# VHH binders against Citrate synthase (ctsA), part 1

Scores and structures below are computed, not measured.

Target 1, 373 residues: Citrate synthase (ctsA), of Heyndrickxia coagulans (Weizmannia coagulans) (p27660)
Amino acid sequence: MVNTNQFIPGLEGVIASETKISFLDTVNSEIVIKGYDLLALSKTKGYLDIVHLLLEGTIPNEAEKQHLEETLKQEYDVPDEIIQVLSLLPKTAHPMDALRTGVSVLASFDTELLNREHSTNLKRAYQLLGKIPNIVANSYHILHSEEPVQPLQDLSYSANFLYMITGKKPTELEEKIFDRSLVLYSEHELPNSTFTARVIASTLSDLYGALTGAVASLKGHLHGGANEAVMEMLQDAQTVEGFKHLLHDKLSKKEKIMGFGHRVYMKKMDPRAAMMKEALKELSAVNGDDLLLQMCEAGEQIMREEKGLFPNLDYYAAPVYWKLGIPIPLYTPIFFSSRTVGLCAHVMEQHENNRIFRPRVLYTGARNLRVED
Unless a header shows other numbers, all headers, positions and changes below count from the first letter of the chain; antibody chains are not in Kabat numbers.
F, E and O are the ipSAE of ESMFold2-Fast, ESMFold2 and OpenDDE, as the mean of both directions, binder to target and target to binder. V2 is 0.75 times the mean of E and O plus 0.25 times the DockQ between their complexes.
[cut] stands for letters that were removed.
Atom coordinates printed by the task and the answers are left out, and those that the model quotes come from them; centres of patches stay.

## First folded at step 4 (VHH)

Design x01 (from e21 with S31R; framework vhh_etentamig_d1)
Fold by ESMFold2-Fast, scan of step 4:
Structure x01 (fold): chain B 373 residues (1-373), chain A 124 residues (1-124)
Amino acid sequence: as target 1 above (373 residues)
Amino acid sequence: EVQLLESGGGLVQPGGSLRLSCAASGFTFSRYAMSWVRQAPGKGPEWVSGISGSGGSTYYADSVKGRFTISRDNSKNTLYLQMNSLRAEDTAVYYCATEYRVWSPGKTYSFDYRGQGTLVTVSS
C-alpha cells in the first residue's frame, strides 16, 4: 500500500528550506527583506542599498555605499571571449538563452571556482552583479547586429544598465523609476528560480552554475515572461476599448490572462504592482501620454469585478519598461538581473548550512515486465 | 496618409442582411485594431464592434451580438461588418474607425481616424 497523500504536486505549500533572507507575510500583507518591509525600503532606498543589505547584512552608510559603487564599476566589463561566444549565436536566439550562455561562460574565467568561502562567494556575487547587465544589454545588441554599448563610469549602476539597453542617458525620473523596479524584483522568498539555485548549490556546485540554472528556470513561461506577455497584449489591443474587449474575449474562452493573480496575494493587488502603477502615472504625466495607464486601469477593473483577480508586479512593470524605451524581449532578462542579488544571497546561505536536496518519487508505472532476449 | 473608405450601405428591409466594407490605406493595417461605430439621426455615436489586428479576437456591443459579424482581410487591407436580422433601430451612418498609434519602446503617437461613413437605412 502506498500513501498517495504524501505526494504534494509542485511542492505547493511545502516548507523546503530555512532562510533569514526574505519572507512573504500573507497575514500582514508584507514582503520582508532581512527584517525590513520591501515597500518601505523602496520609498527611500535604491537598488545598491538592497544589494548591500542582502549580501553584507545591513543598509549601507555613505562610505559603504560609495565603496560598493566603486566595486561594481570595476566589474562592468565582461571578457572579450564572452562577446565572441555571443556573436556566434544565431540571430534568432532567445535573449534568456543568450544570457544563460554568458553567465555559464563566466564560470570558466574563475580560477578559484570550487572555493565556497564566504569572502570568495561575496566577491563572485559582485562580479555577477557588475557583469550581468552588460551581458543582458549587449547580447541583445549583438543578436540585432548592433555594436555593443560600453558602460560609462559617470553613471549610477541603474542609469548605466538603462543606458546600455537604450543607448540614451536616462533622465533623473527615468533612472529613479528603473532603479525602483530593480528594488521591487530583487527578492521574493522561494519562487522556482530561487529554489533551482538552492538545489544546484546544495551539491556544493558554484555560484555561476546555480545562476545558470536559475536563468533556465526563469525562461519557462509559467515563471518568467509574464511581463512580456502583458506588453504584447497591450500592443495588440491598441486602445482602451480594444483592451477591454480582448480581456472579455479571453475570459469567455476561459484563457489565462497574464499579469493577474499571485499564489500569495490572492485577495489584493501585489503591493509591488501598486508601486509600479504609481511609476506609470509619473511617466504618463511627464510626456502627456496616459494611454497605457488608462488601458491598464480598465483591465484592472474588469479583472477585479469579473474574476476577483488583482494585478501582480508584471502587469504594471511591463508598461513602465515600455515607456522607459526597453524592448519587450529584455523584460525577463532585466527581472533576472534584479533577482541576481537575491539568488546570490540564497546560494551563499545554502553553502553555509548545506544539505543536498534528494527527494523520492511515487512510482505509477508498470512493474515486472519481462526483457526479451 | 491614413485613409478609411466605407462602402456597402443602402436601403434594406427589416429582417434583411447587408455587408459593409472599409478599405484602409496609409498604415500597416494588420498592426491595428479596427472598429465599427454608428450614429443614428439625432443621437450620439455608438460603438458597434471591434477586431484585433490579427483578427483573432472580436468584440460586440450587446445590441448587435448574435446578429453582426466583424471580420478583416489583412492581405486586402479591408474590414467587414456582416449585418443580419436588421431592425429599424439599426438605421444609422456606419463609420470605420481606428486609433492609429506608432508603437515603439519609449515613443507612442496617437491619431484618431474615422472614415466618411456609409448610410444604412432599415425600412420598407
Scores: ipSAE 0.088, ipTM 0.524, lowest interface PAE 5.1, mean pLDDT 88

Design x06 (from e21 with S52R; framework vhh_etentamig_d1)
Fold by ESMFold2-Fast, scan of step 4:
Structure x06 (fold): chain B 373 residues (1-373), chain A 124 residues (1-124)
Amino acid sequence: as target 1 above (373 residues)
Amino acid sequence: EVQLLESGGGLVQPGGSLRLSCAASGFTFSSYAMSWVRQAPGKGPEWVSGIRGSGGSTYYADSVKGRFTISRDNSKNTLYLQMNSLRAEDTAVYYCATEYRVWSPGKTYSFDYRGQGTLVTVSS
């Protein structure tokens, strides 16, 4: 007898792990990060504060933050062999495939790959955090037959990441806005990529392997790419009226419109989206062009009125990244770069209290078929 | 490069009809509102008619309401102006026009673009 009551498609709503890292509180409409409200953190704390909180367990004091900055600066350089491997990829390769390749190859340079001690994993997390921005930015340049942009030691972590992408030193405002976007994408309980990392880690596999799997997961269009899709819609529409027409056309065809809806914020705009909307307003004021803001506000009104749906973080992060000079194909790689700290925290937590994931299936296929010689 | 090329002008008798066309290239035609603007001898430019990207909304100057019809074929990247019950005062060079924006990461800007024009003369 088959018990169909035990089968939950996609594991929707199934509590698959215990964690102290983060929680999506649907009752209080809060994203919890190590006991703190993410929105409260994002107002006063930068990405390195979140890195220290997730990997060391506390918000850093001034000396701890300075030490973390110096630690990461030592990790910015990528082995020449990684650049050579990326140079062998077809020029049509997706930046997410280049990122996956780079992360995978990094494992081969770890002389203690079998060591699962907390201190060794922590060192690996800092190496990945330091090197992934370089791999993201310079894999894109390599795929476009451009020279790699070397990191600068006088720039902050976030300013350096944006510099390697654009080739231009960011303004203070650009740096602040980009850094905040990294805070807002840093952690989100158990999406598919984080679950994939935990599944791989549950075999006591290494941190590089777990993150390689997470990159592969995030490349899937049902998980990642929503911010890229939003900016592609805006670029295709080009005008406020064009965007209204594009949205009405998609709605008439019953197509899903990316950038709308959230599991926690179902009846209001995601507050993280509101922060990126304010960033878009600030960037628009500085450069005297509010077209993207006008387009997004028109789309926000249509979706609210016709579907009762509200913007999520991707909806306003996309035009912000465009205004910062970031090419669309890098939006998902940047998302992954931000999430690297959360992924590292989850893998380390999994290793410390490990149990291999080993589910079973509801078999619905043929049985007792006869074999003929 | 945005290009607009008008055609269909000519000499017509009062009360006659003409259909103007504008072939558009170099941009996503269906995303942009299009207009017809005319310039009569000795006068400044006069806006005549406008149509939204979808074709769903049309607008006319009081001088041409009920006589002119603006339309578009987004599958052919073409804008039209059907002119009926033509009068001597409709004599002008007719231009099609659009707002165009340049899209690149970190920079967007707009400019108005119009074509070379097509002459409409209403007389004997």
Scores: ipSAE 0.076, ipTM 0.518, lowest interface PAE 5.3, mean pLDDT 88

Design x07 (from e21 with G53R; framework vhh_etentamig_d1)
Fold by ESMFold2-Fast, scan of step 4:
Structure x07 (fold): chain B 373 residues (1-373), chain A 124 residues (1-124)
Amino acid sequence: as target 1 above (373 residues)
Amino acid sequence: EVQLLESGGGLVQPGGSLRLSCAASGFTFSSYAMSWVRQAPGKGPEWVSGISRSGGSTYYADSVKGRFTISRDNSKNTLYLQMNSLRAEDTAVYYCATEYRVWSPGKTYSFDYRGQGTLVTVSS
């Protein structure tokens, strides 16, 4: 009774869930976030506006935004035991594995872990949003035998995150650019990590478990790491000519070039990438060094002309993060940190209208084998 | 004082081979990508080959791919270009070159350095 017509590899194009959180509108080339165009939001709103929109359902007014800022400031610190656990990891540990370890351990500090009420999950979401930046930044410092950088209460959420990574207070321009990158990475319908979080949540498991699974998913090279791969290519090439020849070599070997192509923006540059390209121009003007911009523009031209492919967000976010002083191994952890709000929204939505995921298989193996006595 | 000193050029017959060397000093050689650039008589400069700082990645112009091999010895601060199956069109002055950059997050400044050159003449 095997029916090959029912098997869809990778669930490609299968509508697996109902959601009010976000939508990839391929017809109108739009990323919808709670009814708003993400690009329109990114022009005038910051990351905390997106946090409030995804978790509370509305764009915050001034009083609501101030309350959210104070709520998150109370959550910046992590238990010392988590720092101790991270200190026990081999110095060669992958940053995504350190992040997964930290998120997993946070569950053990939740005294209401079995409670699935909306208000309790909302409190957990704010705790995770406050603590994940600290885990990301300071796990990296610990793995490099450096002292943890304590969060500062006088900095904004995004400025504090960048401060914990670099050890330096960001300029207003650096803060604005970094904050915008977090807006642009915040939510994206149902990629593998979000689906993984929903699958785990569908068992009525806890928010920490769902996010731990999402970290594990995002570590996979077919899902995450594209921003890191882009910067690694730029660093290896080091020159405009080097990058042109690196790309031609990969194209001649029919290798996939990371940082190009998007599900929604197939015939043009991802507009989120265009915003990060403008950020790269601004940062380049400040220090009088436009080499990364020139390299990226050369690569953009080659890929457009030879493959009909256009930059995605990762292509221009990578050199922006480099210019902000962020080490390459932290790019995927930062992406996860940004996406934490979307993941929390999806887990909470799954719990509120839950059905456990229970797929079937098309069996293609041996039958009727006999055991010899 | 950054210095790049090329050697190994000379007269060679078509189909022959030459190995060029470039001795680097005055900078941390192992931290920078290196290139070979050539300039044929009466023509502008042409990029020939590049190598990553570790030596793990190599890149070639279509005109030399499959015939030339770039390599480096970071312990000796030396860049090499093995040239095989040489053609008359390969006749040029060959320059060792680098964009000397500080490559660390948030710290970027660069210098373009090129050596004195070594002449390669392919003729009978």
Scores: ipSAE 0.015, ipTM 0.428, lowest interface PAE 6.5, mean pLDDT 88

Design x08 (from e21 with S54R; framework vhh_etentamig_d1)
Fold by ESMFold2-Fast, scan of step 4:
Structure x08 (fold): chain B 373 residues (1-373), chain A 124 residues (1-124)
Amino acid sequence: as target 1 above (373 residues)
Amino acid sequence: EVQLLESGGGLVQPGGSLRLSCAASGFTFSSYAMSWVRQAPGKGPEWVSGISGRGGSTYYADSVKGRFTISRDNSKNTLYLQMNSLRAEDTAVYYCATEYRVWSPGKTYSFDYRGQGTLVTVSS
């Protein structure tokens, strides 16, 4: 249907692209990834399974998974020049700006930068997947005047990412929980950052440029930072009663409380949040401390009873990352690192069936102003 | 004034059972999640078990899961810990606790309301 006079603010509800990658099924309350239910995948599959599914089109067998792991291990190191550039940033630099800088500079090391062939873009996707965790972890260390932590070849992809952040080899439980968080953040149809990547890709620009734009988008407080905000609230509150008071104060001031609400799961907890809540229970048992779990359950009850709102993924991912020893400023960079595979899939799909985005505007400004000689 | 008073500790042989109680007063007991925390000689505090305000959710440290059962009676303002299949490693002073502060995750925590503790000794 044609409606030439209708302006749709924010493109709310407008179908802007066709995709086979993912779908937010609001009717069946399901997140679809290449035809699979994300929740079903997250119970039995790891992040590398999702990487293979999104980039190669299938869930890998054991030989394919081993080959993928070996391929990514070859990409863990970043050029020394990138470390040098990051070391020149002021110590007050935002972690998302450091990440954007690193991704942008990485483009200059690609000798095939003008090639849009599927196989060349696939190699770039693996390079980005291998190098972004290093840029995320070590930009943080550099900004805090700490030495970069070199990746270890004997660790899995997710264990190595957590190792580079913390400087300690993770336990099997820590590795499993962190890996699952990367699965749950990996893809989500067409949020602003994915749309931004597709817009940039629609000019036949390179994958690095598309991801640089996506980092810039995700830095915006209306899109990213919800997991960081949740953990900051928990840290400020310090106790169960402190958190109850903090939430009631925010509600009385009509402030938005981060970590609640989802477009698909409007009347129940996001099932991805439930998985991270279970992870928080497991970590609480091992670490001998359930304070964060008690605080989060109290907040969950208040929001359900007073607002009819339910936890989203960020609400329970935040305290899980805290218990894994991850600094709060890295939560959004980790989210981006996870989403890199989905972003690469979208850029490649855009290049394969490309049409440049060319919207129009409704002009509301002055006209016919005269220039006097 | 908030008061927490633990009881039920004592000497028990390995494989034995013991039930701890905590009498709470001075606050609305049913509105607070409650925990059991223990401290063995020469060691720091270890969280053992937790229960939601209404008793609908219970949580256990891996070291006690399947052996200990936390429960509460909100009509009596009392928290319980049923301890079965006791081991020498369970020897500790057991504390009933409500609110506590986070100084550093994975490090020592400060408790806002904590009882005086009850000693459990598991020895043959």
Scores: ipSAE 0.005, ipTM 0.158, lowest interface PAE 10.7, mean pLDDT 86

Design x09 (from e21 with S57R; framework vhh_etentamig_d1)
Fold by ESMFold2-Fast, scan of step 4:
Structure x09 (fold): chain B 373 residues (1-373), chain A 124 residues (1-124)
Amino acid sequence: as target 1 above (373 residues)
Amino acid sequence: EVQLLESGGGLVQPGGSLRLSCAASGFTFSSYAMSWVRQAPGKGPEWVSGISGSGGRTYYADSVKGRFTISRDNSKNTLYLQMNSLRAEDTAVYYCATEYRVWSPGKTYSFDYRGQGTLVTVSS
């Protein structure tokens, strides 16, 4: 009898967990969030609606949303000790490493770390959601020898996040566009960072530890940084013709072009990318500068015609973030900040129906070597 | 004031070579992509070649690919176009061009700048 168990590299296509949180429906080309189509949610709902849906299980009514807003406002402040720790980092530190350090240190301020009850984890999720935007924005300022920007009482969650980054109160349009980007990045089934969080959570480790691991995972080039890479390409190219030639050169050398391709949307543009493209059009109209839009449309046409590849969310989110005044190194930290709600939902779900992940290996090394005297 | 001054044009026989130069001033040359654009008699402008600010990326129109080489010397604020295997169809006024853009988050401010041109005539 032969054992036919197959080694599956990267666990590609392996069903590693059960979840009620989200599903990438490749048959119907839908991203499902707690039973809702993400695109339908993004048209009428904001990030806090997604937070309530993922953590509380339902779309909030007006009273629930007001309560959530007040809960998060109480969590915006980070301990001074965290600012001190971030100030000790070399000024050349990677923003994702600064974020990982800040999230890791938060665990040390939680006196109930051993408590895995749903209500306690839910409180931790809100603490992380409130504090991570502050850590992202102000770790960047600290690394640039700038003073931290404090959140303002009269701004929404998303407006405060953008305000802490730019030092400028966003317009209503800027707030709406940024908030929508957070909705679109909020959850995506089981990418490497979410799987990492679930693996850590499966040991009954704490929520901060799980998210610290997820930050480390997302820093990896094969997982994160695609939105940063897109904006770096656009900045390097500088012109429509420059971008066309940059893409043709990369294609001729068989190099990977970041911002294209999606697991669900293989024959069309990711509809989330289409929403960010509309946002880019709106921002371009306001300031009378459509260069980034023209460059992106030219690149979209080349990739469609020559490779049959279509923009993903990163392709259009990148120039939107640029237009919003956000420095390139913060694009992946912002992505993580958005995904924090999904990561918290997955860790809590893992704790509530836990089984430790303990895979095995196909051993391909030497055997029966003798120790020499 | 951004200034671009082309030189190196002239009369050359088919199959010959010319090297064009463009002296740039009034901006941080190494931070901007540069292009060569030509305009033949009775025709509209045609983009010929481009180079990134660092010089690490170069781009060519199909009509000149393999014959022309764009390069830059950022220490001298100078852009070059080496033109080999010249043909009658290459006869044009050649312009050095750049977009003066401020690439900072939330702010894009741009001007399209072009030099005075240098005439290249390919004829027997």
Scores: ipSAE 0.112, ipTM 0.538, lowest interface PAE 4.5, mean pLDDT 88

Design x10 (from e21 with S54Y S57K; framework vhh_etentamig_d1)
Fold by ESMFold2-Fast, scan of step 4:
Structure x10 (fold): chain B 373 residues (1-373), chain A 124 residues (1-124)
Amino acid sequence: as target 1 above (373 residues)
Amino acid sequence: EVQLLESGGGLVQPGGSLRLSCAASGFTFSSYAMSWVRQAPGKGPEWVSGISGYGGKTYYADSVKGRFTISRDNSKNTLYLQMNSLRAEDTAVYYCATEYRVWSPGKTYSFDYRGQGTLVTVSS
């Protein structure tokens, strides 16, 4: 029975599920994705390789990857009714709320919504992977009274996503860097949004409902928004000296500084952050502007020296997204778009080996109160 | 308010040289990156070169590498572009630009402030 000694606040450290999808190996400092080290995957594999690995179980050969690209291209379009619904939102709407609305409405267009068969859920996963980038990019354009940008059939999945956001065909370097960021954000064991998706899925609810809950979870400041917060700090600071002053001010007030610290990489820079730092160096070289790189390196030094904290992925992904032409409000929606494949894998795994989550409480309130006659 | 004033343009023969100058005012010049952007008749703007405010790091478009040199004198609030081995294709209005006023994502060819421009014509 539940008592004070059995209560674990926030379920911190509690093993809540079994999974074959991913593992945060704190002993070996690895992020494991279906048996592979994520860093090793990120050096030679693209986002669609990760999609195939998580949803089909294997790294694809060339023919399988081409087939996957063709499958996703058929899913890029969203129903006109969804664009209409997004157009009804107030222009001050949060992009994560627009994304949540779009994902939720997609459920109403699924004629097999009650079917939980693996093959049907797999088709849904590809539909969501194809449509979420369009919802993310074009909900932003709609909220800014701009016309939606239609996907192009001659661009790769990642190039097309970036194209829909910026209205410009990305260069080969921009495409490579953006694609790698999607690989690095794709899966991460059991953060709050993934746990939320599994909890919803445990009722045998649909994939859209589970992802809608995950969007709602990720909007929470304790979970998502770190990449947006990092770029907001850089934008507010404007200069290297400004950023140093901003950080010292926050530290003196004992405020949390976003973009630092990680559960696995507690004593060094997250290697995923290191890859995004290299991307920032490459983008800075191309356009002759290294200000963001200099600001970030100064901040990295201050946090290391004052707090013993190191950059996480969000710290360097944020200025990379800025250099790629991506508006700040889209950073968390892009993170969600990347994580959609991991979330789909978790929901499908939950459905196939289901047990409804039904925890108990430690009751600390009043008892035996009298009901007035 | 922020002002940028270019000078040094003119008519020059192929293979010749010109040095463009840009006088900046209304902001803390030394703290901000500066760029040169050109626009040929009937074409969109092309980023030519950039220089950081810190460390003095310089970068160039492939079309001008080895021929053009960007530099700055923070004590005079002045940006320079030394153009050597000029070609007919370098004919354009050259603009001094800064990304100071409003930070904008991916602003390779979009600048918050730019001057009136100075015309460079490469012809015999």
Scores: ipSAE 0.017, ipTM 0.410, lowest interface PAE 6.2, mean pLDDT 87

Design x14 (from e21 with S31K E99G; framework vhh_etentamig_d1)
Fold by ESMFold2-Fast, scan of step 4:
Structure x14 (fold): chain B 373 residues (1-373), chain A 124 residues (1-124)
Amino acid sequence: as target 1 above (373 residues)
Amino acid sequence: EVQLLESGGGLVQPGGSLRLSCAASGFTFSKYAMSWVRQAPGKGPEWVSGISGSGGSTYYADSVKGRFTISRDNSKNTLYLQMNSLRAEDTAVYYCATGYRVWSPGKTYSFDYRGQGTLVTVSS
């Protein structure tokens, strides 16, 4: 018997699953990743350290990290048929729809698609981690009638991803900053896309299907796109004074300002945002162009003074991605690419201790209507 | 080649009005945000006002808000600035500038001062 008094809209605050992967500790203001503080990890560890931690259970030693890097390099190749499918999309296609198409088609190339064993799913996770950056970068180039950029064997995973997007070998600083952004976006307990992946996985469906659903979820403006929206606001404003006026206009109309507020960091700037702000300062110094930094600092002051709201990761990641040469439409696809490791970990955990999700409804519609014809 | 030609400046008494015009050529005018920027004697450039490519959004510096109105006629490739209730502090060379509707990733540009400017002098 369903108790109608137990209806919780949006499942807000409902504990829907058990996990050992991550935890949003609102009491201690901490994002926990496999027992580690994400901020502590981000200071000394790179994205491949997080990949090994989430998929293998431990922070890698030098040999394990080198083996992981070589494993991922072997997975960069995307089947020509996927490139052909992407080339058939209209040039106006959304990059998230191109990414969803690529991930979905990739399932058809898996000869063991029905196997849910841990080792087989782990192999799939590495295949997805290797191929998604290529799909993201080169679907964008294809949609713009540009030549695909092939990965280089001598670049790190993160440097290669940035290289495929920009066509330019990143500097050591650019690589370090981009890699850190991938660490910071890698995992976040149970947002809509992760829950969607777990729901699909609960049917014992495949990892590609789960990730396809997660891409579709993240495309929704209530979940993803905040980093794109931030950079769009900066681009529309173009000046410090223009950005101040844009923010005041939106506030006067009671519109939500993207890039502000966080579930864990309610009374201070998200420390991940602070790290990206420092990255923006470093990139601004190298380029001799600090306009975006000045605009963002002005907006930060207005939101603090007028609303008591503080920047989240998206607010400072957006201008960092711009400074790195990344087109705005790729910011949400990059977010997804980073989160792929967390999504894979969640799907594998779901398969290993599975129960299908099957909720009930509170029926509020008409009853006992009669058909007379 | 981008060409911006400003006109309409001159001597005006405090409290008076002037309308500046900027004739644009060499680019697809309707696709670019446009700005007015002024430079007072002995000072650096100051952004005054901006308008979106469609004309649907307008922005103003606090120093001119309520007194100046920016507008554009995309059929004539012309940008305007209606200046009312002029003050001595408004004395400057006024430049028509391209404000790019889309910045290039890796670079940030707010203005391209292609015109020679038009002098506005507010004095009795």
Scores: ipSAE 0.056, ipTM 0.508, lowest interface PAE 5.2, mean pLDDT 88

